# Designs tried in a protein design chat: VH-VL binders against q10491r548to677. Part 14

Target 1, 130 residues: q10491r548to677
Amino acid sequence: KVFKLGILIQNEKVRKDRLLSNREVGVILTSSQLMFFKNVYWISGLLDQLEDFKRSHSFSPCYFSPHLTSLSADYIIPLSDLVAYGDGSRIENELYSFSVKQKNQRTHVFSVTNVDELNDWLVKINFVST

## First folded at step 19 (VH-VL)

Design z1
Fold by ESMFold2, look of step 19:
Structure z1 (fold): chain C 130 residues (1-130), chain A 123 residues (1-123), chain B 106 residues (1-106)
Amino acid sequence: as target 1 above (130 residues)
Amino acid sequence: QVTLKESGPVLVKPTETLTLTCTVSGFSLSNARMGVSWIRQPPGKALEWLAYIFSNDEKSYRTSLKSRLTISKDTSKNQVVLTMTNMDPVDTATYYCARTLDENDYSPYFDYWGQGTLVTVSS
Amino acid sequence: QPVLTQPPSLSVSPGQTASITCSGEELGDRYAYWYQQKPGQSPVLVMYQDSKRPSGIPERFSGSNSGNTATLTISGTQAMDEADYYCQAWDTWTYVFGGGTKLTVL
């Protein structure tokens, strides 16, 4: 089951302890994992379909094909005991960042350009992860 | 005393699926910020990273090969398994597993390597 | 696809300094890592995070990274240092290795 999909800016910790706004990545939130894609071809097309669906004013659920869970991800983060957090604060008036972390594991940082999208990611990741 | 050892078939036919097992000792696959990578080296050629898995089941795959690769682990057996589908003669290489360390969220790196196993793909 | 470029070979006399370069745009922001591989053997980590030396690696090994170029330096080079040397970087959950440099000690 897909709960959310979108495009995030991946932030990476690099030399001299800097946090680099690296690249756009595609993201699919399932019931058990976050799936990441370095090319955004498939997700960009799906986002366009979702916008067209919303403009039709349909109240039917937007079901993405089960084929989404069979896609080959570049990176996978399991949701077990994963916490997403951020405060909705703007970064440089353009970006809003959040982190996802499991206890004693790597912290992953992402950014979006829209505070409502940030909050939706936080709510959905935390809901599905517990 | 950290050791890793690769095992699996040494000869496969084109189109077959390769399954390799990495058996580890001297550390636990449940240890936080520790993982195992698979890296291959064709005879006389450079190293090529394939995939990793960490203790929490975070996984990464080389983009050009991700549709052919599956990595998994069994912590109770101290084993990491790599499956690679649709083998071709160009996949002939020595396959290594290596412990992968995540130090303070920087680039993970390979501090201990297995001895490697040569996999030959021919008809 | 990221590329790390190394010279394919380098020759030095015993006691001289060997400097092996690794160039790529990734190295402007990212750490370099170095592995030594002797004939018929597995790679061994000799430098991490640009300039940090693992336990058991001689002090004659040092490293740096400036201006998209990482350098592994071996001072007082010995015959036992003859090997292939690979640089490596990481970008967005994946790795790239350089093509390797064969160091010959004459």
Scores: ipSAE 0.841, ipTM 0.929, lowest interface PAE 0.4, mean pLDDT 88
Fold by ESMFold2, fold request of step 20:
Structure z1 (fold): chain C 130 residues (1-130), chain A 123 residues (1-123), chain B 106 residues (1-106)
Amino acid sequence: as target 1 above (130 residues)
Amino acid sequence: QVTLKESGPVLVKPTETLTLTCTVSGFSLSNARMGVSWIRQPPGKALEWLAYIFSNDEKSYRTSLKSRLTISKDTSKNQVVLTMTNMDPVDTATYYCARTLDENDYSPYFDYWGQGTLVTVSS
Amino acid sequence: QPVLTQPPSLSVSPGQTASITCSGEELGDRYAYWYQQKPGQSPVLVMYQDSKRPSGIPERFSGSNSGNTATLTISGTQAMDEADYYCQAWDTWTYVFGGGTKLTVL
């Protein structure tokens, strides 16, 4: 099951402990893992499909094309013992960042431009990951 | 002593699926911030990274090949397995597995390499 | 479309200094890593995080990264240093290798 899909800015730790606002990535939150995609254009199309469905007030089911579980991810983070937690935005960029981390493993940092979107990611990741 | 050893078929026909196994010793596949990568090298050509898997099952795939690749591990057997579908003669290469270290969330890197195994894709 | 560019070959005399360059946009902010590969052998890590030397690598190997260019430097080059050298960087969960530099010691 898909719990959330969207676009995040991937922040990457680089030389001198700087966090680089690197690039947009597509993200799918499933019941067991986060799936990441470097090509974001198909995710934008799926988000447009969802928004058009909401505007139509249709009672028909919303079906995504293609099926989301058949997609090949570039990167996969399992949800087992994963914790998501927020970081504040930087003044210059007005970005809202959060981190995901499993015990003793790599910390991944992501950003969005909307605080409601940030909070929705945090809530859903932590809900699904227990 | 850290050791990695590749095993799998030497000859594969076009369209077939390649399955390679990396057997490790001298470290545990459950060790935090440690993983195993697969890297290939066509004869006379440069190195090309394919995929990695870390102890927590984080996985990364080379974008151009991600639809053809699956990486998995069995910690109890000290094995990492790579499957690559729809093999083609251009995939002829020496395939290496390498221990991949994540130090302080910087770029993970390859500190120990296996001896490599030549896979030839030919009719 | 970041790419790591290395000269295809470099020749030095024994005892001289060899400087192997690796250029690319990713190296402006990111660490470079270097691997040595002798003919018929597997690669060996010789430099990590720009300038850190793994255990067992001679002190004559050093590294730097300035601008968009990383450099592997071998002082007092010896015949046993003759090999292919590959630089490597990482961006958004994936790796790029340079094309390799064949170092010849004549």
Scores: ipSAE 0.851, ipTM 0.936, lowest interface PAE 0.4, mean pLDDT 89
Fold by OpenDDE, last read:
Structure z1 (fold): chain C 130 residues (1-130), chain A 123 residues (1-123), chain B 106 residues (1-106)
Amino acid sequence: as target 1 above (130 residues)
Amino acid sequence: QVTLKESGPVLVKPTETLTLTCTVSGFSLSNARMGVSWIRQPPGKALEWLAYIFSNDEKSYRTSLKSRLTISKDTSKNQVVLTMTNMDPVDTATYYCARTLDENDYSPYFDYWGQGTLVTVSS
Amino acid sequence: QPVLTQPPSLSVSPGQTASITCSGEELGDRYAYWYQQKPGQSPVLVMYQDSKRPSGIPERFSGSNSGNTATLTISGTQAMDEADYYCQAWDTWTYVFGGGTKLTVL
């Protein structure tokens, strides 16, 4: 099951402990993992399909083309003991950042353009991870 | 002493699937903030990273090959497995597994390498 | 995908200083790592985080990273230092290697 589709901005830790707004990445949150895609157009296309589906007011399941199972993720984070949290900070005075961390593992930092999207990611990631 | 050893077929036919196993010792695959990567090197060519798997089962793949690659681990056996589908002669290379470290939220480098195994793809 | 550029070859006489460069936009913000590979052998880490030497690596090996260029320097180069040297960086969940530099000790 897919819980959320979206595009995040990856904030990568670089030298001098600085966070670099590196690139946009496509993200799929499933019941078992976070899947990341460097090709954001795949996710953009899926988002468009999702929006069209919502506008249709259909009660049937949303079917994506191509099938999500046909997509290969570039990066995968398991959800076991995973927590997502925001610190209220803004990156470059434009982005709302949040962190994803598993116990005793590295911290992943991502950003979004609006606070509603931030909250939605936080709620859904933490919901699925528990 | 940390050691890694690659094992698997040395000859694969085109379109077949390659399965390589990396057996590690001197450290546990459950150790936090480290993992195992696969890197290959065609004869006389440069090193090319393929994929890695960390102790938390976090995974990454080379984008250009991600549709063909699967990496997994069996912590109880101290083994990391790489599968690569639809092999082609261009995939002929020495395949290495290497311990991959994560330092201060960096996932930066490979401090121990296996001896490598030459995989030839030929009909 | 990110690219790290190295000179394909470098020749030095014994006792001279060898400087192997690695250039890439990513290196402006990220650490460089270096590996030595002798013929028929596996790569060996010789430098991490730009300038740190692993245990067992001679002090004649040093590293730096400025601008978009990382440099591995071998002072007092010895015959045993003849090898291929690869730089490496990390970017967006991936590892990138340079094309390698063949260091010949005359």
Scores: ipSAE 0.881, ipTM 0.944, lowest interface PAE 0.4, mean pLDDT 93
Fold by ESMFold2, last read:
Structure z1 (fold): chain C 130 residues (1-130), chain A 123 residues (1-123), chain B 106 residues (1-106)
Amino acid sequence: as target 1 above (130 residues)
Amino acid sequence: QVTLKESGPVLVKPTETLTLTCTVSGFSLSNARMGVSWIRQPPGKALEWLAYIFSNDEKSYRTSLKSRLTISKDTSKNQVVLTMTNMDPVDTATYYCARTLDENDYSPYFDYWGQGTLVTVSS
Amino acid sequence: QPVLTQPPSLSVSPGQTASITCSGEELGDRYAYWYQQKPGQSPVLVMYQDSKRPSGIPERFSGSNSGNTATLTISGTQAMDEADYYCQAWDTWTYVFGGGTKLTVL
């Protein structure tokens, strides 16, 4: 089951303690994991299909799950005890970031350019992970 | 003492699936911020990273090979398993497993390597 | 399509300083890591996060990263340092290795 499909900016901790706005990645939120894709080309076409579910304000999974969850991801983060949280907004560049973290593990940071998209990711990740 | 040991077949036929097992000792596969990577080296050529898995089951795959690779672990057996489908003679290489450390969310790195196991894919 | 470029070989006499370079655009922002591989042996980590030396690696090994170039430096090179040396970077959850440099100690 697919709960959200989108594109995030992956932020990466690099030299000199900087958090680099690194690159866009495709993301699929399933019932059990976040799946990440470095190639974002094919995701754009699928985002239109998912918009109807977002307009319904439903947390129900998307029917695409049979063929989307069989895709080969570049990176996988399991949802077990995963918490998503963020600072909410950045006014200057309109870049909004959030973090996902499991206790005592690596913190992953992502950004979007739209605050509504940020909040939707936070709500859906935390809903599915609990 | 941290040790890793690779095991699996020496010879594989084309199109077969390779299954490699990394048995670890001196640390637990449940330890936070610790993982295991698989890296291969064709004869006379450079190192090529394939995949890793961390204690929380976060996984990463080399993009060009991700459709052929599956990595998993069994913490109670101290084992990490890599499967690689549709083997071809160009996949002939020494396969290593290595402990992968995540220090303060920087790039994870390989601090201990196994002895490696040579896998030959018949032509 | 990231690439890390190393010279294929380097020769030094015992006691001289060996400087092995690794160049790539990734290294402008990212840490370099270095591995030593002696003939018939597995790689061994000799430098991490540009300039940090793992426990058990001699103090004659040092590292730096400036611009797009990381450098592994071996002072007072000994015959036992003869090996292949690989640099490595990490970008978006995956790794890239340099092609390796064969260090010969004549």
Scores: ipSAE 0.852, ipTM 0.939, lowest interface PAE 0.4, mean pLDDT 89
Fold by OpenDDE, last read:
Structure z1 (fold): chain C 130 residues (1-130), chain A 123 residues (1-123), chain B 106 residues (1-106)
Amino acid sequence: as target 1 above (130 residues)
Amino acid sequence: QVTLKESGPVLVKPTETLTLTCTVSGFSLSNARMGVSWIRQPPGKALEWLAYIFSNDEKSYRTSLKSRLTISKDTSKNQVVLTMTNMDPVDTATYYCARTLDENDYSPYFDYWGQGTLVTVSS
Amino acid sequence: QPVLTQPPSLSVSPGQTASITCSGEELGDRYAYWYQQKPGQSPVLVMYQDSKRPSGIPERFSGSNSGNTATLTISGTQAMDEADYYCQAWDTWTYVFGGGTKLTVL
C-alpha cells in the first residue's frame, strides 16, 4: 500500500557537516519503506494521476500508470524503528525542514515548501513506522 | 582482521541473472556505522559503483542500472547479495564488494575491498 | 551524473614528486577519497576526507582539496608507487569515481 506520494528537497550533508539543498527528489511512502527517485518527473506524473483519480473515482483504489511496482527507486530507507520529526526550523528562511532518524541514529534531512505538507509527511511516516 | 570475499559464477550467459555473494569477516553487518558496496571494473577500465546496503538496510543503486540491481543482506550469515538481471557482454567486469563507512549520516568511501571476482558474460 | 576528471597518465622519476589531480564542480563542497590499484590487485584506500591517511599509508602520501580540484601528492615517489590512482566522491546517494590516473615511475 502507498500512503503518500510527493516531492521533497534533499538536504545532503556535505563537507564540514553543512546541509546542501541541492536536489528535488520524488518520494513514495509505502507500508515498509521510503522510496526515493532522482527523476521527479515520474512522481509528478503519478501525482497528477492521483488527483485525476480522486476527482473521478472516489470509491475505488487508484491505479497508476506505470505500475508503482515497476518503478525502481534510487534510494530506499526502511521504516522499521524510524521516527520523523520537525523542530520548526526553516532552511534559507523558505523551506520547512524535517528529519528522519533511524534506530542506528542515522538521520536524514528533507525540506518542503509549506507547513501543511510538512505535517502530512510527519504524520504519515510516523503512522506507518509504528 | 577485516575481510570481504566475493563468490558467484564466473561465467554468465547473456540475458541471464548474475547473483554475487559477499561474505564478510572481522566486522558485523549489524554495525551501526558500516555498510557494504558493490563496485565493478571492466577490464582495463575505471571503477564503477553499483549499489550499497547499510547496517539499517538502507539501500542505494546506480541510477543507470537500478532497474537491474537488487542488493540485500543476511546479517546472521555475514553475507551481502547482489543480483543483476539481463546480463550483457558489456557487463563483463571484475566485481568487488567493499566495506562502506558511515561519515555523519552518509557513507562516502570504502576502506576495505574484497579480492574481486571476474564475471564474464558470453554466449 | 557528476563527473570527476583525472589525467589519464602521469610519469615521474624516482624521488620526484607526483601530483595527481581530480576535478569536479561538486568537489568544492564534498570530500575526496583516493584509491591505489596495482596491476592484478584490488583497490586500496590511500586517502580519505581529502587529506587523511589511513593506517599503514606512508607519510609521503598527502592530499588536498581546493576549489573544485582535489590533489593526491606523492613525495619521494618510489617504484612501488607505480599504480592506477582513482579519486572518488559521494553525491546524492551515489558514488563517483574518476577515470583513473596511471602513474608510471620511470
Scores: ipSAE 0.878, ipTM 0.941, lowest interface PAE 0.4, mean pLDDT 93

